# VHH binders against q9y6x5: the designs that were tried, part 80

Target 1, 379 residues: q9y6x5
Amino acid sequence: LPPKLLLVSFDGFRADYLKNYEFPHLQNFIKEGVLVEHVKNVFITKTFPNHYSIVTGLYEESHGIVANSMYDAVTKKHFSDSNDKDPFWWNEAVPIWVTNQLQENRSSAAAMWPGTDVPIHDTISSYFMNYNSSVSFEERLNNITMWLNNSNPPVTFATLYWEEPDASGHKYGPEDKENMSRVLKKIDDLIGDLVQRLKMLGLWENLNVIITSDHGMTQCSQDRLINLDSCIDHSYYTLIDLSPVAAILPKINRTEVYNKLKNCSPHMNVYLKEDIPNRFYYQHNDRIQPIILVADEGWTIVLNESSQKLGDHGYDNSLPSMHPFLAAHGPAFHKGYKHSTINIVDIYPMMCHILGLKPHPNNGTFGHTKCLLVDQWCI
Below, E stands for the ipSAE of ESMFold2; O stands for the ipSAE of OpenDDE; V2 stands for 0.75 times the mean of E and O plus 0.25 times the DockQ between their complexes.

## First folded at step 3 (VHH)

Design j35 (framework vhh_8dlx_2; at its last look DockQ between E and O 0.73; V2 from the best seeds 0.00; counts 0 for: pae E 9.9 > 2)
Fold by OpenDDE, look of step 5:
Structure j35 (fold): chain B 379 residues (1-379), chain A 120 residues (1-120)
Amino acid sequence: as target 1 above (379 residues)
Amino acid sequence: EVQLVESGGGVVQPGRSLRLSCAASGFTFSSYGMHWVRQAPGKGLEWIGNINHGGSTRYNPSLKSLVTISRDDSTNTLYLQMNSLRAEDTAIYYCARDYWGESRTLFDYWGKGTLVTVSS
């Protein structure tokens, strides 16, 4: 039988939640599988970019999903969560479900994973759900597991996406122990439901399951605001993305805009596109705007408007608060093994290996995940 | 202060159309995406659809054929056009402001809602 893999994402699941909260179901999952404690995600640390990095193995500059909000100056197109279905934005890379879908006697399935309801390279998963935040986890899980169990050709790769604990993290802040405990308990219960469902269907022993996330969450405060309007008139630029990484499209001379912003706050770095640090791998794409503002951890870039966010993400990808985790279970994985750190782009070549797929050129390093796999030597 | 005020609700007969409005104030309306959501009696919140700052719309697939969302930035008003109303469309309808920079359908401000009752 061909290997099967289910990739699950709980949006905004900060890695250290595992240390600070109780997860009976997830811990059991980990105990019988593997854990990567920290996954270094890609800059910017936002949902669309990182989810696409997971399934392509590419940095943002390479796969072209460089933010949750994008603007292309040539075509004058906009990308956002409410406008994400144009293949134009996705076609700079080939996600793993497309690769898998094109294989003989294989199908892909997807429940709400970013990009899965878009024909990428004129290919879409045989089974998918249009994104709808109102659809319950249960319904998503039911569809995914049904497809995994009863499809022809068989579904060998599936994705499942859930919006928590990200939404709650934004609302309550990650340091709100009372509210986040409730939220995270619910997440753990959902994991329990997932495991139970798989067992009930007889899939548990043969299905490889990865549970991961795209980014973490940092605590924000009304005391840590950077007001751009104090530094520059809004008529001098178009804001493509705001916080914590602002994408600035100047309406006047770029240098003038830069000079107005460069000393706006000691808690914000201002980069011309060509001066963006190499470690971000966030330069070589036309969709990256001429000026990028990067707020320090926990600082929020605002205009003359108040923000109610108590948590946020998108910051420097080297910050531990931005890092998610990865847990996995199945015949491809060891049992009871913990690993310290991998890069998020490393997940792609690992998944390709598990599925027996030839990976497209990518930025991942298969060697970083070898210790997780039973068929590999751990060096 | 951010304010959202829905209007246009009421009692309507099945098969009729209704247009709801949401008046926004206290923020730069044109810079934000906006959403419509509803809550039927005894049910959870249901997302209807959204319109981004650029005017692009996305809808709940279950409602796409029945609803149209539009906006007038000159008057800071969001609209929800509903056609062929059914009894199951009875709900409190809310407009909500999109989180700036958020990756998915998230809201930071809500109106008080307007009740739509579809009844013979």
Scores: ipSAE 0.067, ipTM 0.310, lowest interface PAE 6.2, mean pLDDT 93
Fold by ESMFold2, look of step 5:
Structure j35 (fold): chain B 379 residues (1-379), chain A 120 residues (1-120)
Amino acid sequence: as target 1 above (379 residues)
Amino acid sequence: EVQLVESGGGVVQPGRSLRLSCAASGFTFSSYGMHWVRQAPGKGLEWIGNINHGGSTRYNPSLKSLVTISRDDSTNTLYLQMNSLRAEDTAIYYCARDYWGESRTLFDYWGKGTLVTVSS
């Protein structure tokens, strides 16, 4: 009877939403399981990088998904959220579903987790949905539960991805209580539906379930814009990514580009690649551009234009507003335990332990999560 | 200040082709990904596809063989080529600007739409 794990992400779920909004279903899930109140994610605090860090245990510089928009100068390849299926981008790491399904008598299933519709190391998730944002949560859940119940070899690892509250967080901003309350209520109802569906299908008591997210959300404003065109001519660089971490590929002398930018705004830090703070673990990959610009929390880098977004993420990963949470329930987990913080890279070795998999080399620390697990001694 | 204006809609016969345009202004068009979305009468929104700032495209799998998205950064114009039109392609067609740097995110600006009616 092999252990089974369902990993669920609600994109952009800021940790303190749990304290500031009502979640009767999620709170009941937590009460019967474990909570990690803050998960310190990886820099940059963007969707593709952090989802891949969860499933590889690696910093972005090590797994190679360093942003939602990337350029490789040698191959001249571009990566974006609309051009994400070339295995070239993903092959610098081995995600847990690949390791899992290569085991004897095991398979993996996926409902739209980033990368699960890509043949990474010539291996695509055994069962998967091609990404399509129009597919309802209910349909994603139905496919996942069907595969968990009805597959040979059995599905032992499954992923489920949902776009909210990220999309609404960008539109309204995290401080819009009226709109965010409505959005977060709908998400709590989805969590209730998830638990109820698993109970109805006889999966709930023997399936380990992790509910987490990739990042948080901070409030933005039209009063907090950094106009890049005021500081530098477009002709001097190629823009690989814009905000809140801009990726700048100089077309002229790098020092000249740096000097034009370094005093552009007091609300933006400008780094040469070699000067990026070591605590970001964001230097040792060719996909990281020679100059990056890091906006202060709540500031938006723009190209001579207004902005309509009221919330954003991607900022410094030390900011509490960038941190998600993690909740878990199942036979591997204690009941009614709360833990203060872990690193997002710690989730991978914990999942490998639960599934009985040998982890690949990674940046996570199993000891950080051992207090969540019933089979581990906790001090 | 940001403005997206669709054009090229109208009544066409089944089996014909149609090219829609989207004129963009008020922002640096070449720096943004762009999308086409449609809404058939009485139906929800259906994503058609997108093109990133580098010219790479992605399509709704159900429409992939029927549509082509392109852009001309020198004229700030987005295009949708539709071939072999069917009655079920009758819809209001919108262009939309991608939200910068986000995966799986909502569009931040929409055009007013152009109506395409496929009828004999």
Scores: ipSAE 0.006, ipTM 0.352, lowest interface PAE 9.9, mean pLDDT 90
Fold by ESMFold2-Fast, scan of step 3:
Structure j35 (fold): chain B 379 residues (1-379), chain A 120 residues (1-120)
Amino acid sequence: as target 1 above (379 residues)
Amino acid sequence: EVQLVESGGGVVQPGRSLRLSCAASGFTFSSYGMHWVRQAPGKGLEWIGNINHGGSTRYNPSLKSLVTISRDDSTNTLYLQMNSLRAEDTAIYYCARDYWGESRTLFDYWGKGTLVTVSS
C-alpha cells in the first residue's frame, strides 16, 4: 500500500506569528504531530524561488527560479507571473511530483502550487488546477481530496497552495495586530476545515500532511525608501527586478554602473555577481544579473515614487522575520515532538523518504529531519 | 499621483464584442505588469488576466477563449478585448497595476472602473 503525502503552503506565514497569535486548530494538529519552529529559507526570500526549493531540495542558483522576475542572459528571455508557464524556466530541476509519477507509476495532484501547471521535463502533475486567485480554499480542498480518494493510479503526492497571509501581510504589514489577527484566525479556521474534511473522508489516519510556508514578512514604511533614480540614470542599465533585491543588467561598462550605485544609500548593499556572499548560494546561474542590490530589512527600493506596501519579503535569509515554520501530522511523523530549525532544502529529501522515492541530487541533508520521523533513529 | 482610468463600457447586446481601455499616468507604465479584474453586481472580484512589461499574457482559464489583453507603452494604455459577450459578463471592469516582483495577482493601484451591461 503506497504512502501518501499532502503538502500545504500558506504563503508568507512568518514563524513568530505562532507565538503572537492563537491558533487552536493548528495547535491541535501539532499536539498529535511535529513542529519545526523555524525553517531557514533560501535567498532570495520570494514566493516562486522558495516554493521550487521546497519541492526540489535545491538552492535557487541550482534550480533556476532565482526570483519572481527574471532575465536569462543566454537566451534573452524574460520571466514573470504572466509567462510562468514556459517550461524553459523550470527545467533546471526535477520537482518531486515529476519524480513521483516517473519512478513508481503513481499520480500527483496539485491545487495551484507554483510550477504544477507547467510541463517540466515533458511531465505535468497528473491532476492540477491552472492558477487562478479567485478560486476559494474550499474549492481547492474539494478537488485535492477528491483526487486523493478517487484516482487510479493512486495519488500519492498532493499539493495545496493558498495566497494568505502574504497578500494581507503586504497590504497591512505584519505589525498591524488588528488586521493580522483577523487574517490569521481565518487561516486557522481553514486548517480546521482541512482536518475535518480529511477525517470525514476517511483519509486522516493514513495520510501524511505537511503544513508549511515559503517565507515570512517584515514591516515597511514610506519613511524607509531608497530612490534608485537618485542613484543612477535609466540609460545605464536594464532593471530586471526591483525590491528588496534589485537585479541590474548594465547597458554599458559594468564597473561604471557599480561605482554609481555602491555608495548611493547606507540602507542597501551593492554586489558584483562574483562578490555576492557565499552564504546566500546565489551566484552560479545565468539568470542572476551582473549587479545585485540588497536592501536592509524593512527598506523598499523605488523608482521615483511612493510604495503602497506596508509589508515585504525577499530580504536576507538569515533574518528571523523571513523564516516560515513547518508542522506535520501522519503515520510517518512522531506525535508531540518539537524541533528548532531545519533548512527549507531539507524538506525535499524528507518527502522523498516518506514516499519511498530516490531523490535527485540536492542541497538538503536528510539527517536534519530524521528526528521528525518514526522509522528513523534520532540518537 | 498614480492614476488608472478605464473607458469603453456601456450597454451591449449578447454575442457582440467590446474593447475596453485603461489610461495610465503618474508612473513608468512600461516597467509594470497590468491586470484586468471585474465585479458583477452583488458578487466578489473576478480576475480576468494580466500582461507583463514584455507583453506576455496570462488569462483566467474560464475566460481565455473570450478575451485578449494588450498594451501600448507609447500611449500608456492597457486594452481588454471581449468577444461573444454573455449576460454573465455584466460587471464593473477595473484595470490594476501589479506589485513589482510578486508572483501572484496582487495589485497596488486600480481604477474606479467602467460598467459593462450585457442585455437585449
Scores: ipSAE 0.358, ipTM 0.710, lowest interface PAE 3.8, mean pLDDT 91
OpenDDE, second read of step 4: ipSAE 0.031; ipTM 0.358
ESMFold2 (binder alone), look of step 5: mean pLDDT 83; pTM 0.840

Design j36 (framework vhh_8dlx_2)
Fold by ESMFold2-Fast, scan of step 3:
Structure j36 (fold): chain B 379 residues (1-379), chain A 120 residues (1-120)
Amino acid sequence: as target 1 above (379 residues)
Amino acid sequence: EVQLVESGGGVVQPGRSLRLSCAASGFTFSSYGMHWVRQAPGKGLEWIGYINHGGSTFYNPSLKSLVTISRDDSTNTLYLQMNSLRAEDTAIYYCARDYWGESRTLFDYWGKGTLVTVSS
């Protein structure tokens, strides 16, 4: 009876939403499982970087997905959401589904987790859905549960990704209680549907389920804009990524570009690549640009325009507003246990332990997640 | 303020072609990628395609042979050319500005849409 794990992500689910809104289905899940109140994500606090850190246990400088928009100066390739199918961008690490499939009697299944529709080191998820935002949660769930029950070799690792509450967090801002309450209630209902579907199919008792997210969300404002065009002309640089972390590729001398930017706004920090704070673990990769601008929480970097963004993320990973949570249920997990904080890179070695896989070298620490697990000592 | 205004919709007979326009203002249009999205009556949003700031295009595989996206940076205008229109193409068509640096939330600004009705 091989161990099985389903990893579910609700994009942009800020940890403190759990304290400010009601989640009856999620609370029932947590009551018979575990809750980690804060997960400290990797910098930058964006979707692709953090989703890949969850499944590799690596900082962005090590796994190579350093932003949602990237440029590799050595190969001169550009990365965007529309170009995420090139294995080049994903090949600097080995995600858990690849390792899982390299075991002699295991398959993986994926409903739209970033990277699962890409062959990485010549290995693609055994079952997968090409990314399409129009596909309902129900269809993703139906495919995942079908694959968990009807596959040979058996599916032992499955992933499920959903775009909310990130989309609504950007549109309404996390402080819009009425709109966020409606969106979060819908998500809680989807969690209820997930649990009920697993119970009906006889999967619930023997399946380990992790519900987590990649980042949080913070309130933005028209009063908190940094106009990059007021500081430097477009002829001096190529813009690789904009906000709240701008990635600058100089067309002239790097020092001249830095000098034009360094006093541009009191609400952003300007770093030469070698001066990026060590605590970010965001320096040792060719895809990290020569100059990085980091906006203060709630500030938006713009190009001579206003911004309708009421919420955003990507900010300093020490900010609690950027932190997601982790909840889990299943035979590997304690019941009714709450833990304060883990690092997002710690999820990978924990998942490897649950699945009986030998992890690739990683930045996570298994000891940080021991208290969650029934077969481990907690102190 | 960022503003996106779609135009060119209306009632069209099946089998004909239609070109939609999106007029952009309030930002440096040439620096942003742009999307087309549609919503048929009673259905969810369907992504049509994307054009980056350099003019490279990416399409929904189900629609690729039927549509062409282009842009004119000198007039800040985005275009959607649709060929061989069918009743199922009846929808409100939206242009949207790419959410630069977001991988799964594709748009930060939307137009109000233009209605295309394909009927005979």
Scores: ipSAE 0.013, ipTM 0.553, lowest interface PAE 8.4, mean pLDDT 91

Design j37 (framework vhh_8dlx_2)
Fold by ESMFold2-Fast, scan of step 3:
Structure j37 (fold): chain B 379 residues (1-379), chain A 120 residues (1-120)
Amino acid sequence: as target 1 above (379 residues)
Amino acid sequence: EVQLVESGGGVVQPGRSLRLSCAASGFTFSSYGMHWVRQAPGKGLEWIGRINHGGSTFYNPSLKSLVTISRDDSTNTLYLQMNSLRAEDTAIYYCARDYWGESRTLFDYWGKGTLVTVSS
């Protein structure tokens, strides 16, 4: 019987929430599984880029989903909506569900993971749900468990995505203990429901389950705004993405735009594309604009407007506030093992190993995750 | 201060057409995508569609044949054209501003809504 894997994402689940709030269901999951306390995500620390990095093992400059809002200078295409189904944006990489279906005639199932409702290299998940935020966690879970149990060829890879705690993190900010406590308790209850459903269906003992996230969240404030309009007129550039990483497409000489922006705020770094720090791995793609602006943690870039965001992400990936965690349980994983840190790109080669798939070339290092796995020596 | 004000709602007979308007103020309207959402009695919020700053439209597949979204950047106005109205289109309709740089959280500002009642 081939091994099976369910990959679950709770969007915007900051790693240190595990230390500041109670998670009885998640803690029971971890007790008989593994915990990676911090996952160092890719820059920029946004939803679509990091979700695609998890399933490809690639930096954003390599897989092509470089932001949640993008512009391609060659084709003149714009990407700014989660319902845009153009394969063009996703075709620079091969996600794991495509590899899973093309090797040994296996099936994949998807409940709303970014990219799973788009045909990529002419391949879409065997079973999927079109993205719709109104669909409950229970309905997503019911579909995934039905497909895991009742498919031929068998579903060996399944994904499940949930928008919280990201939506509440933005609305209330991660330091609103009353509201965040309520939201995180609800998520823990959903994890309890997930485990219970898998046990009742006889799936739990033979299924590998990974629970992770794409990024964290940091506190923002009306007192920490960078007004871009105070530095440069709208007539000089086209804005491709705003905050906390602004993507600037100049309408005049690039150097002139750069000179207007470089001293705009002490709380923002301004980079010409070729000067973006190498450690970000965010330079070698036509969808990365000629000038990027990177706000300091907790600062919001605005266009002479207020911001209702009390939390945000997208900041420097070295910041612990931007890091998610990874927990896993199943026959492939040790029990009661705790690991400090992995890179988010390391998840892909680990998942390929568990499923017996040959990974596409990637930026992950299998050695970083081998201590989590029962069939590997940790030295 | 950001404001979104919906108008054009009311009682309409089945089969008729109706155009809703949303007047935006307090921000650079032309730089933002805009959304329409609705809430029918006893139901949750239903996303209708979005128009980006360049004028490209994206619709809920369940509603695409029934609605058209447009914008006039010179007057800071967003429109929702609804054709062949049915009793099931009875709802409060909300205008919302796009959430810059967010892929799954759609809105950062909302209007107060305008009630559309489809009945004879």
Scores: ipSAE 0.296, ipTM 0.659, lowest interface PAE 3.8, mean pLDDT 91
Fold by OpenDDE, second read of step 4:
Structure j37 (fold): chain B 379 residues (1-379), chain A 120 residues (1-120)
Amino acid sequence: as target 1 above (379 residues)
Amino acid sequence: EVQLVESGGGVVQPGRSLRLSCAASGFTFSSYGMHWVRQAPGKGLEWIGRINHGGSTFYNPSLKSLVTISRDDSTNTLYLQMNSLRAEDTAIYYCARDYWGESRTLFDYWGKGTLVTVSS
């Protein structure tokens, strides 16, 4: 039988939650598998970009999903979480589920993972759920496990997505121990449900399961706001994305816009597109706007409005608060092994290896995950 | 108003063939790709295939040998030919327009579907 892999994402699960809260089910999962304590995600540290990086192995500039909100000046198209279905945005890369199901005697399944309800390169997941935040985890899990167990050709790759603890992190802030304890307890219970379901169906021993996330969460405050209206008139630019990385499309001379913004706040870096730091790998795409603003950790870019978010993400990807974790279990993985760090783009070549797929050109390094795998040498 | 109306469903015995139709109106049919999707009882959506505006077809590998999608732009009709039907092919079959809007749905417009029941 071909190897099978289930990729699970709990949105906004900050890595250090594992140290600060109790996760009996997840810890049991880890005990029988592997843990990567910190995963360095891609800049910007947002949901759509990072989820697509996981399944393509590419930096954002390469796969073309450069933010949750995008604008293409040539076609005048807009991308947002409510408008994400145009293949135009996704077709600059080939996600792993497409690669997988184009193989003989294989199919892919998806429960609301970003991009899975879009025909990419004229290919859509064999089994999928249209995104609906109102659909319970149980229903998503039931569909995924049903497809993993009963499909022909067999589902060999599946994705499962859940919106927590991201939503709660935004609402309460990651430092709210009382509320976040409750939220994270629920997440752990869901992991328990997942494991139990897999055991009941006889999938547990043969299915490779990766539990990860796209980004962390940092504490925000009303005392840490950057108001752009104080620096530049709104008529001089179009805001494509706002916080904590603002994408600016000038309506007047770019240099003039830049000069008005460059000293707007000591807690914000302003970059012309060509001056964006190389370490971000966030330059070589037409969808990146001419000017970007990057707020410091915990600072929020606003217009003449107040932000009610107590937590946010999207900041510098070198910040620990932005980092998720990765745990995995299955025949491909060691038992009881912990690893310090990998890059999020490293997940793709690892998954391709597990599934026996030839990876597309990518930015991941397979060598970074060798120690997690039973069939590889670990130096 | 955009409308998609599926027809041709019904009860059919295993091994038989069935041709579904989707009548499109309210838009320039020839300018859009079209999809077939199905949902079996108690299961999620399964993508069957696509035909682009140029007539090229793409299929779910699981169903490729069993289905053929075609279109007649002169009559604004999409077709799904299914052969060698099995019990597991029992589902509601939907046609959908390959267009994107401010929605998280896979397609911007769906038909109401037509039920296909394969039983002996």
Scores: ipSAE 0.034, ipTM 0.250, lowest interface PAE 6.9, mean pLDDT 93

